# Designs tried in a protein design chat: VH-VL binders against q9nrl2r1430to1533. Part 7

Target 1, 104 residues: q9nrl2r1430to1533
Amino acid sequence: GGVHELSAFEQLVVELVRHDDSWPFLKLVSKIQVPDYYDIIKKPIALNIIREKVNKCEYKLASEFIDDIELMFSNCFEYNPRNTSEAKAGTRLQAFFHIQAQKL

## First folded at step 2 (VH-VL)

Design f16 (framework fv_ficlatuzumab)
Fold by ESMFold2-Fast, scan of step 2:
Structure f16 (fold): chain C 104 residues (1-104), chain A 121 residues (1-121), chain B 107 residues (1-107)
Amino acid sequence: as target 1 above (104 residues)
Amino acid sequence: QVQLVQPGAEVKKPGTSVKLSCKASGYTFTDYYMHWVRQAPGQGLEWIGEINPNSGGTNYNQKFQGRATLTVDKSTSTAYMELSSLRSEDTAVYYCARSYDEIYGDYFDYWGQGTLLTVSS
Amino acid sequence: DIVMTQSPDSLAMSLGERVTLNCKASQDISNYVSWYQQKPGQSPKLLIYDASNRATGVPDRFSGSGSATDFTLTISSVQAEDVADYHCQQYDNLPYTFGQGTKLEIK
């Protein structure tokens, strides 16, 4: 918690959003376009929701923030087969996140 | 060194099944996906399917789903492709190939020598 | 399925000439393209991955470029040993698909 910690979370979310592989993660998956998604994924999340939680000071610990980012990637890999564009983007973005998260 | 060893040739009659092998060596067999790709005489390459040797999980090109079956034997580091209900148009060289790293993409870094399957009476 | 189209179907070049081979995807595949060299009677060999990265041991004369839908393989100074069929492949989405191949011959 604190101003410094919240600034670090905001900076990391911005870096993730600007990454070329962020496109599957920017917003919640459309129920209209992907109707079975919410039958399979029980805890949906996306970068816009995580950013809003950062701005509302909902993360008390860095571990809580990291858990939400990891949930986002876990959902991606659970729904999308390994060799889809979405899963490949998720794999690269997750690796990028793990490097950046060392700052936290 | 990484090697994928396949038999040179197989001759089968129409309507029968064939089981082709691909014996891997020089790396940890369960760390890489194994793919099957065929090439008809004078034609391009056609992807048949993939198998995760660790889990046994498979994905198939829809064109071969129901006719192709991919399996592995972890104890011998050998991958198999069984193709049923053979037709003359199944005459082709059949390759196994290893996909590299799931982090950076699934390009095929090592290929077997290929098995020439001839389907004729 | 993503369709990969290569051009030309075949070409014959003189030693030392610059060769450019083209590969077009039917939809945006980012940089998830590999190129394979297949010499007569041999299996394919990886040349280029991720559109522009040379595989280990591949000579500097081979280079790849492009993104989204249009990709090229360039041989800056063709050698006799480069006689082969060249195949592009996308691995952006299943099923993996290949172009029909370009045959390179020396005159």
Scores: ipSAE 0.000, ipTM 0.585, lowest interface PAE 15.2, mean pLDDT 87

Design f17 (framework fv_ficlatuzumab)
Fold by ESMFold2-Fast, scan of step 2:
Structure f17 (fold): chain C 104 residues (1-104), chain A 121 residues (1-121), chain B 107 residues (1-107)
Amino acid sequence: as target 1 above (104 residues)
Amino acid sequence: QVQLVQPGAEVKKPGTSVKLSCKASGYTFTDYYMHWVRQAPGQGLEWIGEINPNSGGTNYNQKFQGRATLTVDKSTSTAYMELSSLRSEDTAVYYCARDGEYYDLGSYDYWGQGTLLTVSS
Amino acid sequence: DIVMTQSPDSLAMSLGERVTLNCKASQDISNYVSWYQQKPGQSPKLLIYDASNRATGVPDRFSGSGSATDFTLTISSVQAEDVADYHCQQYDNLPYTFGQGTKLEIK
């Protein structure tokens, strides 16, 4: 925890949201548009949920925040074949995250 | 040592279906996407589709969607491509190819020796 | 679909010469290009991925460069074993597409 850590998380989530490759991650996948997603992905998460958790001070450790971001990418790569626009966006955004997360 | 083993040749009549196999060994089969690529005699390479052996998820080149079906058998580490409604222009060498390390999207680091499918008469 | 155009269609080189093969994408594909070597009667073999990274076991005389729409494969000093067709491939968007290939021969 700590206010210092929450401020850093807030800043990082905002940078992720503003990144060109954030589009697959902004909100939970639609059950109507992607009906088999929730048959495959048992722990769905998205940037809007992570941001809400940051704002509600639900992350006590940087590792908990990092775990949720990594879960988001893991879900992307599990559901989406490597060669989809979603998986490519995920690969680029994950690399960006790893660079930014060095400061955490 | 990674190997992808395919049968050498298949001969089929127009209008029939074929199911080509690709037996993988030397690595964890479910960790790498498998791609199918064909090459008509004297022509370039043409991507047919891909399968995630872990999830069973597939993507197809729209040209083959509805005719090609990709499947895997995890217990035998074997990938399959079934192609239906065969026509003479489907005559080609059909390769399976492993997508490379997780971080290397689109890098087919190991290829089968190819199966020559001849569709005639 | 993204169209990949290779040039030249074929070329004949003397041993030890520098060889340059070109590949052009019909739209910006960043660096999502692989190059393959296909020797007569053999399966394709990965040479270069992500435009400039050499695959494991590939001799250092092979190098790749380029970004966006224009890509180049260079062989710094061609050897007899380099006789092959060379294919570029984009993996920026589905369907993945290959160029028509460049045939390299020794004169």
Scores: ipSAE 0.006, ipTM 0.575, lowest interface PAE 15.4, mean pLDDT 86

Design f18 (framework fv_ficlatuzumab)
Fold by ESMFold2-Fast, scan of step 2:
Structure f18 (fold): chain C 104 residues (1-104), chain A 122 residues (1-122), chain B 107 residues (1-107)
Amino acid sequence: as target 1 above (104 residues)
Amino acid sequence: QVQLVQPGAEVKKPGTSVKLSCKASGYTFTDYYMHWVRQAPGQGLEWIGEINPNSGGTNYNQKFQGRATLTVDKSTSTAYMELSSLRSEDTAVYYCAREYSDWLGEGYFDYWGQGTLLTVSS
Amino acid sequence: DIVMTQSPDSLAMSLGERVTLNCKASQDISNYVSWYQQKPGQSPKLLIYDASNRATGVPDRFSGSGSATDFTLTISSVQAEDVADYHCQQYDNLPYTFGQGTKLEIK
């Protein structure tokens, strides 16, 4: 980045994307594969969308960036029962995010 | 032992375009933004733009928007700046520079290439 | 765009003298300023970052201070090898901008 906060967001998104538990979050959930997802989840989001927003300098505050990441995890836990692979991956990735984000 | 290697000089005619290279070594190329800065003879430094080598995302100084194009080749760890519609006032030394970045901080340029002197003359 | 203004444009000092170079931002940039030394015929070299931190290998006679809009680079005892142009830069907002530079000469 150019702006110091935006480059920090880019680094954190790259770390999230490369994490072993990122697979449920890389792109939007397919309506064909998961037909009821968009009936339940009102504000869908994924890491590729968040990264695009970072690259376009659309986050004015760190809190806006953090809110989008937290929305992504919240959607995961709302749709997926606790014992699913998706929810387990989300729990581990969210813990990783919280450790990294405290330095923002 | 970070190095950014640039060609020494280029001579171009007005109205043409030039593509300048910057070959990086000694670090993970995709972990740091690359910037381009020029310096006209006897003048100060002027920021042209930046590129994220991992994503290809770019930001430009509005003065160069539409004339400058920044690209990278990840396989060779090389950054490029293409400048079109060249004029005599584009005569300057063109530097590539690496932006320091880690997850705690960023923004300043910790390593610079040696610069390429671009002369635009008929 | 944030405008960076340096003063003076040039100065000549005697060896061993204390020298201060100023850099002013047109708006509050917190501490997101760096200083670069550029010797004749060479590329700029990072000297100070985040207003007051010395880059690796930079002698301790160089120090930076300031915040918000007013920044200073100080050389406590100028040496012959310090002959150079000194540039300040803000990295708070795009586009990144530099001051016009201060030329330091030895008498």
Scores: ipSAE 0.000, ipTM 0.569, lowest interface PAE 17.0, mean pLDDT 87

Design f19 (framework fv_ficlatuzumab)
Fold by ESMFold2-Fast, scan of step 2:
Structure f19 (fold): chain C 104 residues (1-104), chain A 124 residues (1-124), chain B 107 residues (1-107)
Amino acid sequence: as target 1 above (104 residues)
Amino acid sequence: QVQLVQPGAEVKKPGTSVKLSCKASGYTFTDYYMHWVRQAPGQGLEWIGEINPNSGGTNYNQKFQGRATLTVDKSTSTAYMELSSLRSEDTAVYYCARVDEYTYGFSDYYMDVWGQGTLLTVSS
Amino acid sequence: DIVMTQSPDSLAMSLGERVTLNCKASQDISNYVSWYQQKPGQSPKLLIYDASNRATGVPDRFSGSGSATDFTLTISSVQAEDVADYHCQQYDNLPYTFGQGTKLEIK
């Protein structure tokens, strides 16, 4: 815990946001633009929500932070067919995350 | 530089129609939705509707459904809002504003660039 | 339709003071809120989107916060050029709706 752990989470979220493949993950999928998304995805999440949780000190353990990031990728792969730009971006960003998460 | 250019003013009589223009430049016209918003003198902002320039698809605020018609001319990168059966309470500044197009839901739904507005005065 | 209510209707502040403007949605809209600044005689300008993200070119003295139904725009040290009407907007559901606006004046 503590401020060192929270600082590490913020740094990692910033690195994810700045990655070229973050575009499908920056904010929650809008029901206006994608009406069927919430019929399929029951636990929506995005990098802006995760960053807000980090800033509010809502993650008590590194595993909780990692679980939310993994949920975000899991949602991507559940909704998007394997050959889509979204799924490909998710695959590359997830690999990048796994390398960076070794520092946690 | 991204710009949305609108005429400064229009004066119309009650019961007539008006067609306001919004000429876009500095970006790919078909990549952004165009929205129309009005503001009566001293009042807040009121959303009229949106158009997808690529498909021509529209959505309207129910208050304006049947009276407002949104169209585009892709060859001139110009959006239009026609408002029929004008009443004195339609006197307002009418703005066009762009909103990022739909892409898997991760598009910017806020209005990032606004025209300068056209003051419509409806008087007898 | 989602109703957006801003408070206060107007306020007058001294230069350098911290200013807080409020915006309340009639239902949960997650973080789908934008704030616009409208100076006298001008069109609205985007300040904040997704409740807390500053638009490009917006000074860091402007910040947004909140979620669900209660949102706040903060100006950490008000400047003379901040005299304007401030509007909040929801884009969670159609029709898009705006608050009535808050007028900020300098004493």
Scores: ipSAE 0.000, ipTM 0.569, lowest interface PAE 13.3, mean pLDDT 86

Design f2 (framework fv_ficlatuzumab)
Fold by ESMFold2-Fast, scan of step 2:
Parts: sequence; structure tokens; C-alpha cells
Structure f2 (fold): chain C 104 residues (1-104), chain A 124 residues (1-124), chain B 107 residues (1-107)
Amino acid sequence: as target 1 above (104 residues)
Amino acid sequence: QVQLVQPGAEVKKPGTSVKLSCKASGYTFTSYWMHWVRQAPGQGLEWIGEINPSGGSTNYNQKFQGRATLTVDKSTSTAYMELSSLRSEDTAVYYCAREGYYDSKGLSDAFDIWGQGTLLTVSS
Amino acid sequence: DIVMTQSPDSLAMSLGERVTLNCKASQSVSSYVSWYQQKPGQSPKLLIYWASTRESGVPDRFSGSGSATDFTLTISSVQAEDVADYHCQQYYSTPYTFGQGTKLEIK
């Protein structure tokens, strides 16, 4: 309905999207730019997909929502060497998520 | 020899600005975020902000938002912190510090390498 | 902002004693806590990260423990070279915040 009626899950996704460290997670990794990504990562996910699932009421439990967010971070750490800007952003955004998720 | 080299001291008048440098060597400058932290005499450490040398993205402690500006020069592997509208309470040692990843899963973003610090004295 | 509170403010210990330094966060920071040693006139040096992981080159006598809000740095057998201020830090969310420090003296 209205912007003032956003669900708790959508509020948290919006907060993640607006975080400075969200840039690696906003959309799915490009197969053209990163051709080996989909050979390594079997369950790709990104914040735009998670937000779509929230909008379609596909999460029945908070644990399901948390699992998808954690999968996104797990994929980041699996693909990206630990000293990359992507892995650094993932570590910070995951920490921020853990604080915000306490409100769920 | 991973090192961050800073000047020893700066003296400034209230109301002026200062630009402090931090010269990195011994590692790939663009692969690690750089942080700025200050410590007033006899006091604890206070985080000012961070910069990604690769893309130039910055995050600031709100207390310093609008007064502190973080920049980098990739060609010289040098990070800068500019602080404007200086006050006597800005008298402190200013450190640059590198954020490292020691865990294979990126679980640690602790400040692994620190500069020696620049003592900024703001006095009339 | 997350407030980090250290205790005690200062400690005087005898050589070989076990030393315990405490750090409390005003809200849960998971395991995103680091400990730094700062000797007089020197920059801070990383000792512990991820609450309990010892930085390479740091002596085995230093250990960290804790999670969520309560964290401890332990020195199993204090030595003269351990005289310093010890700072805890949360890097869980910005702004990153430090405790006020604990001063360790010998004798």
C-alpha cells in the first residue's frame, strides 16, 4: 500500500540497499563481466531478488528471510578472495544486518 | 615491509584547515580500506572515517561530517584527511590505519597496520 | 552509537600474574571486537580480532574471549613488556567505537 506501511522485512531490505557497502549485492553478478561466477556459485541471489520475494509475500517466517540474506553473504565470501573490496563490503554489510535483524 | 608513513607534527591556528598525509608502501594500496582515527592527549581513540582507495567511496563518523574530507592519490599511494574549521579540541594525534582481512571468509576487518601518527596542535 | 566501556581504568600487577581486562558493548556486536595494545608514545598495535583470534606475531599469553556484549582480554603470565594501554573496539557498525582504555602497570 503506502510508503508508511512497509513491512519489517521491506524496511530492513531498504536499509541494506541504502548502506554504502551494498554495491556488490544490489543486483545479480553479470555473467558477461564475471564469466566463472555461475560455475562456482550454485544458488545466486541479490538484494533486488530478496526485495521482490518480500513484495510477493514469499517469506512465511523471519528465519526464511534471514536464510536468504545469509546465503547472499555466503556466496560473496565463497567467490571473492578475502582481501577484495567485495569481501570487505560483505563483511561490513553482514555485521550491519546482524544488528538490524535483532529487531525482527 | 607494509608501512604507513605520516608527518610527525602540525601546528595550526583556530578557524584554519589542515590536510594530513599518510603514505602507504609494501602492499597493493587499492586492495585495502584506509581509516582515520584520532586520540586527544590522555584520551581514548575516536574513529573519524574510512575510504576505499579503489573507488573513492567514503563513510564518516557523523561528528566529523562536513568538517572532515578523506581523499586518496593512487599514483603516489597516499591517503589524505582534511579537517576544516579547526578548534582547540581538535588537538590530538591523528592516525591512519589499514583495514585487513586475516580470515579466509572475511570475518576480520580489524586495523592491522597503523601509521605513527601526526600530532596536530591547534592553538592561538 | 554503540558505547564500549572498559574496566578497570587501571591495573597494577606483579610479573607472572594472570591479568583480565573487560570490555562491554551497549548492544550486541556479535564477535566483531578487536583489542589493541598501545605503549607510551607509540601507535596502537592489533592483538586480537574477531573477539578471540590472535593476530600473527602476538605472543600466546594473550587471548580474547566473549561474544555479544561481554568481552575479555586475558594475559596468562604478565611480563614487563606488557606495560601499555589496552583498547577494545567494535567494528560491527559505523561509527566504529573504542572503549576508554585500561592502563596496565607492573609492580
Scores: ipSAE 0.005, ipTM 0.576, lowest interface PAE 15.4, mean pLDDT 85

Design f20 (framework fv_ficlatuzumab)
Fold by ESMFold2-Fast, scan of step 2:
Structure f20 (fold): chain C 104 residues (1-104), chain A 123 residues (1-123), chain B 107 residues (1-107)
Amino acid sequence: as target 1 above (104 residues)
Amino acid sequence: QVQLVQPGAEVKKPGTSVKLSCKASGYTFTDYYMHWVRQAPGQGLEWIGEINPNSGGTNYNQKFQGRATLTVDKSTSTAYMELSSLRSEDTAVYYCARGLDYESSYYDWFDPWGQGTLLTVSS
Amino acid sequence: DIVMTQSPDSLAMSLGERVTLNCKASQDISNYVSWYQQKPGQSPKLLIYDASNRATGVPDRFSGSGSATDFTLTISSVQAEDVADYHCQQYDNLPYTFGQGTKLEIK
């Protein structure tokens, strides 16, 4: 619960954003460029939204933060076939996240 | 039989750009990632970047970000690596190598490798 | 970046000897290691992937082992054709990184 947890969340989000495989996750998918995305994905989320939630102290528990990050990866794998650059980036970033999340 | 064919050599002056080719055959070009790796004389292997030939999506080693550009031509099953602002330190053998197959993990080992193009950057 | 360190830098063996080449990762990379053989003037060739799986067409005298940070490539009985540089590679995280190589020579 305290400022210590929020500091850890911010640190982890910054490391995810700076990772080479973060490009599919930085911002919400464009409805104009990918019109069927929002028909398939019912709970869209991206790193910029998660960072804002961290900054506004909206995560009370580490599990809530982890759930949002995992939702982001789940959306990626639901929409994108396994052999796409998006799915491959998501798999590598998720593995990185799992290692870093051990610090939470 | 799977083959990756590269030109033998290229000679360029410092400050110029080079575009190296890698022609694939014997498999479905769009099903596998293509990687670029270089090796300076007497040195180890250094990964430059990867491209998904189906989507055109790329990932780069930070050292080459902004200087290297990976592209593909699906109609000819050819991958390209363009390297700009050439320096003498860019003298190396440049390899293309095939990555992810449809049954493997999302992580890549490299098989097969092209024979490499020796790029010499000199005045 | 994950740093891969190989040892020794070079070694010379007699025909038929068992040789062991080492590769150390700067952090836990599970089993996400491959090994490549590079003969003089040739491109690298895959020997081992996922730390211990032998690639198609690779002779059974080559084997890999290890996990986490410490990995080993073993040649059970060295032959003249095994003269080469051997490289380990991690594919746990981007960028993919290689060790500096170990040069194998015959006495």
Scores: ipSAE 0.000, ipTM 0.568, lowest interface PAE 14.7, mean pLDDT 86

Design f21 (framework fv_ficlatuzumab)
Fold by ESMFold2-Fast, scan of step 2:
Structure f21 (fold): chain C 104 residues (1-104), chain A 123 residues (1-123), chain B 107 residues (1-107)
Amino acid sequence: as target 1 above (104 residues)
Amino acid sequence: QVQLVQPGAEVKKPGTSVKLSCKASGYTFTDYYMHWVRQAPGQGLEWIGEINPNSGGTNYNQKFQGRATLTVDKSTSTAYMELSSLRSEDTAVYYCATDTYYEFGSGEYFQHWGQGTLLTVSS
Amino acid sequence: DIVMTQSPDSLAMSLGERVTLNCKASQDISNYVSWYQQKPGQSPKLLIYDASNRATGVPDRFSGSGSATDFTLTISSVQAEDVADYHCQQYDNLPYTFGQGTKLEIK
């Protein structure tokens, strides 16, 4: 006794944030640095937003959490050509996520 | 519709170099990696390398590093693979290949292939 | 380098039979495996990507399964036009590597 038990969603989002390939996903894309992003991507999301939703207990079902993570990857592949560092990082991180999500 | 067009055959002597072409159409050439893969008679597929047509950046299988050179001509949407110091064991069909569709966990698999160029290296 | 090993090397089946082809990776590649069909004298054709997704235009008798190190391509009812070499490929890491291929023949 004396330690917090983290939720499965909290544990998984922490693992994603700590992954070497999380760098394109840690925070929302800058409109100043990437001006056309928000013209193309209609539902932007990032790990910091998902983490806040977990902390506020906004996910009631595992499917809702999984949908937000998949939206994040879908946005990456929609905006970034496959030959980019961002798309390659997204591909590897998504595979890691699919393995970890089997625990949910 | 995506097309990758390659010459049918090339015959070269040992010790020479060859430069094989792959003309792309039906997609934005500079947005996707172009890959080169070979297949010796009766053998499996072997990845040679990839090139980013926009930047000219390349990655090679170490087996071909120093012998293979990948280049592109953006104005004609054509990719090239030059292979130097040819030996008889370089006799193979050489393919160019690319993927113009990715989704989720999709990576470097090859949706589109050229018809291949048969390179014969003989004395 | 990641080594991909296919089994069997060759297989002869009767029309309508269920065919199972195997592909093993030397290390965990998650689901980053694709399968190609190559008919004599032709270029490879993508059948399956991400271990289990069928490529556009591929008949539903073809299916893929597996994860980590062990992958399977299944043809639920083999047809005459399925005579080909079948290749698996990993795209988890460079260099991309292929298995040796499995040759499928009809008796």
Scores: ipSAE 0.000, ipTM 0.557, lowest interface PAE 16.2, mean pLDDT 85

Design f22 (framework fv_ficlatuzumab)
Fold by ESMFold2-Fast, scan of step 2:
Structure f22 (fold): chain C 104 residues (1-104), chain A 121 residues (1-121), chain B 107 residues (1-107)
Amino acid sequence: as target 1 above (104 residues)
Amino acid sequence: QVQLVQPGAEVKKPGTSVKLSCKASGYTFTDYYMHWVRQAPGQGLEWIGEINPNSGGTNYNQKFQGRATLTVDKSTSTAYMELSSLRSEDTAVYYCARYGDESLYYAMDYWGQGTLLTVSS
Amino acid sequence: DIVMTQSPDSLAMSLGERVTLNCKASQDISNYVSWYQQKPGQSPKLLIYDASNRATGVPDRFSGSGSATDFTLTISSVQAEDVADYHCQQYDNLPYTFGQGTKLEIK
């Protein structure tokens, strides 16, 4: 990826971070306070990690960036029952992401 | 049989704090959010906040942010609500309630019997 | 915050009459509304979820309808045991909010 790709990924991550429904996704769940999370979720990820990867130019293709965002949502729906505020926030944020990702 | 059991009544002075319990039985405690709702005498219901008993994650009604603290003890299947800086306006019945089963329910399907908190000098 | 407004505040009915209770949301909440019955001295009991689905064990005389902003709870033939406060609640968005309640009494 080029300069334009990196700028687009950074802009999208910032928009996701600032979205009202980003609160379950900002940082990794604490493994000390909630150890069972990491027994269930084998590839944990959060927006702060994705943003760091963008800043370090670790995404070579738009598909790699999209895959990490989708993994984040997949983890949310795997861990959290659909009737939870986390799952509802995830559903709304994922819909927002899908609209924005069309621009990549 | 799902049950949420709360203590009877508490009387507290203004400016103090209170910690109310809610003991769950009859289901897997960590599978369902626990909510706290209060009702002042003769008034409607007011949502305080929710806790994910598995992760410990919480969300609060902004009105109670900073004053209410929700916690759980997984080993005893007990949820707690601590409310600080008590005022006479905090006099209410406090309920815990389970967020419903996603296959059959999508609302608060089981409620504790409530704890009456009276805040007076 | 989404504001839930119930009407009427109170209602007195004769046994066997049909009663309708209204609940209005300040914005579109789709069908994410529940209704609770609260008898004197008791905790709330879930009656209706997702606007129109009856909870397990709730008599079929209770029904819910509506969508978006306007919702109705109907009791087709009121019984003496239906004396209670009825509360609507939205769970579309945080904070979850309740209406002020409607008190149902029998003449």
Scores: ipSAE 0.000, ipTM 0.546, lowest interface PAE 15.1, mean pLDDT 85

Design f23 (framework fv_ficlatuzumab)
Fold by ESMFold2-Fast, scan of step 2:
Structure f23 (fold): chain C 104 residues (1-104), chain A 123 residues (1-123), chain B 107 residues (1-107)
Amino acid sequence: as target 1 above (104 residues)
Amino acid sequence: QVQLVQPGAEVKKPGTSVKLSCKASGYTFTDYYMHWVRQAPGQGLEWIGEINPNSGGTNYNQKFQGRATLTVDKSTSTAYMELSSLRSEDTAVYYCARDSIEGYYDTSYFDLWGQGTLLTVSS
Amino acid sequence: DIVMTQSPDSLAMSLGERVTLNCKASQDISNYVSWYQQKPGQSPKLLIYDASNRATGVPDRFSGSGSATDFTLTISSVQAEDVADYHCQQYDNLPYTFGQGTKLEIK
């Protein structure tokens, strides 16, 4: 990971955060509001965690960054039925991510 | 070899119920959602519902909610659709179709279809 | 429910002609549309998914285009074996819905 690589990850995370469909992914799911989430999802992650990892230079390869973003979407689709607003937001944001990730 | 096998025809009287089968082979049955779609004579396709063969979770078209029940038997890789309170308007070809979706939401197109069962509802 | 409207209901074309089939959604469905070919007495067969991607084994003469509410299936040079009903389907929202179909005949 060079400086250009770090800037690319930060730019992509910023684009995801600004997207209208990012709302289910901005921070970790609340244990108080959704108590069964952590019984089902074993590797929780969210955009705020991914952004922190980018800022701490924890991603050495683009593939590691992409894997964490894909894990975030995978968790969404595992927990949320297809007909939910969360799953629909995830589907649209994932498609947007795939287009943007071509720059990496 | 990848295929969905359905019986050719069923004849039922109004007011009865029917349970149609769809036997999958050549792929891992639990990895793909199974859908049920019908086509009345001279009409278009109409989606009835979907089932996750791994979890048993279902979603139904509201038009069929309460009348259609989707189930699976993992041991025989067979999906079932039961339709109750049959009317003459239920006369149609009923298809099972496999969702291409792996990971459950990647795509929602139907890449493999059974040959269909013609259900005739008549006295 | 999202309503899918196909046009025309039927058409007859000469061999080798370019054929255009239309599908309109009642609301924005992005690119979440698939097209199916259904030959007489047969099950539907997937042709196009995500508006423009050809399914495996589908001839190059078939192509899909469009986004949001207006979608098109094009057959660049129609062949005798293309006689079929063509159905579009949206999968943006439940329930999944299909158009009424377009019947393609050869003159």
Scores: ipSAE 0.000, ipTM 0.563, lowest interface PAE 15.2, mean pLDDT 86

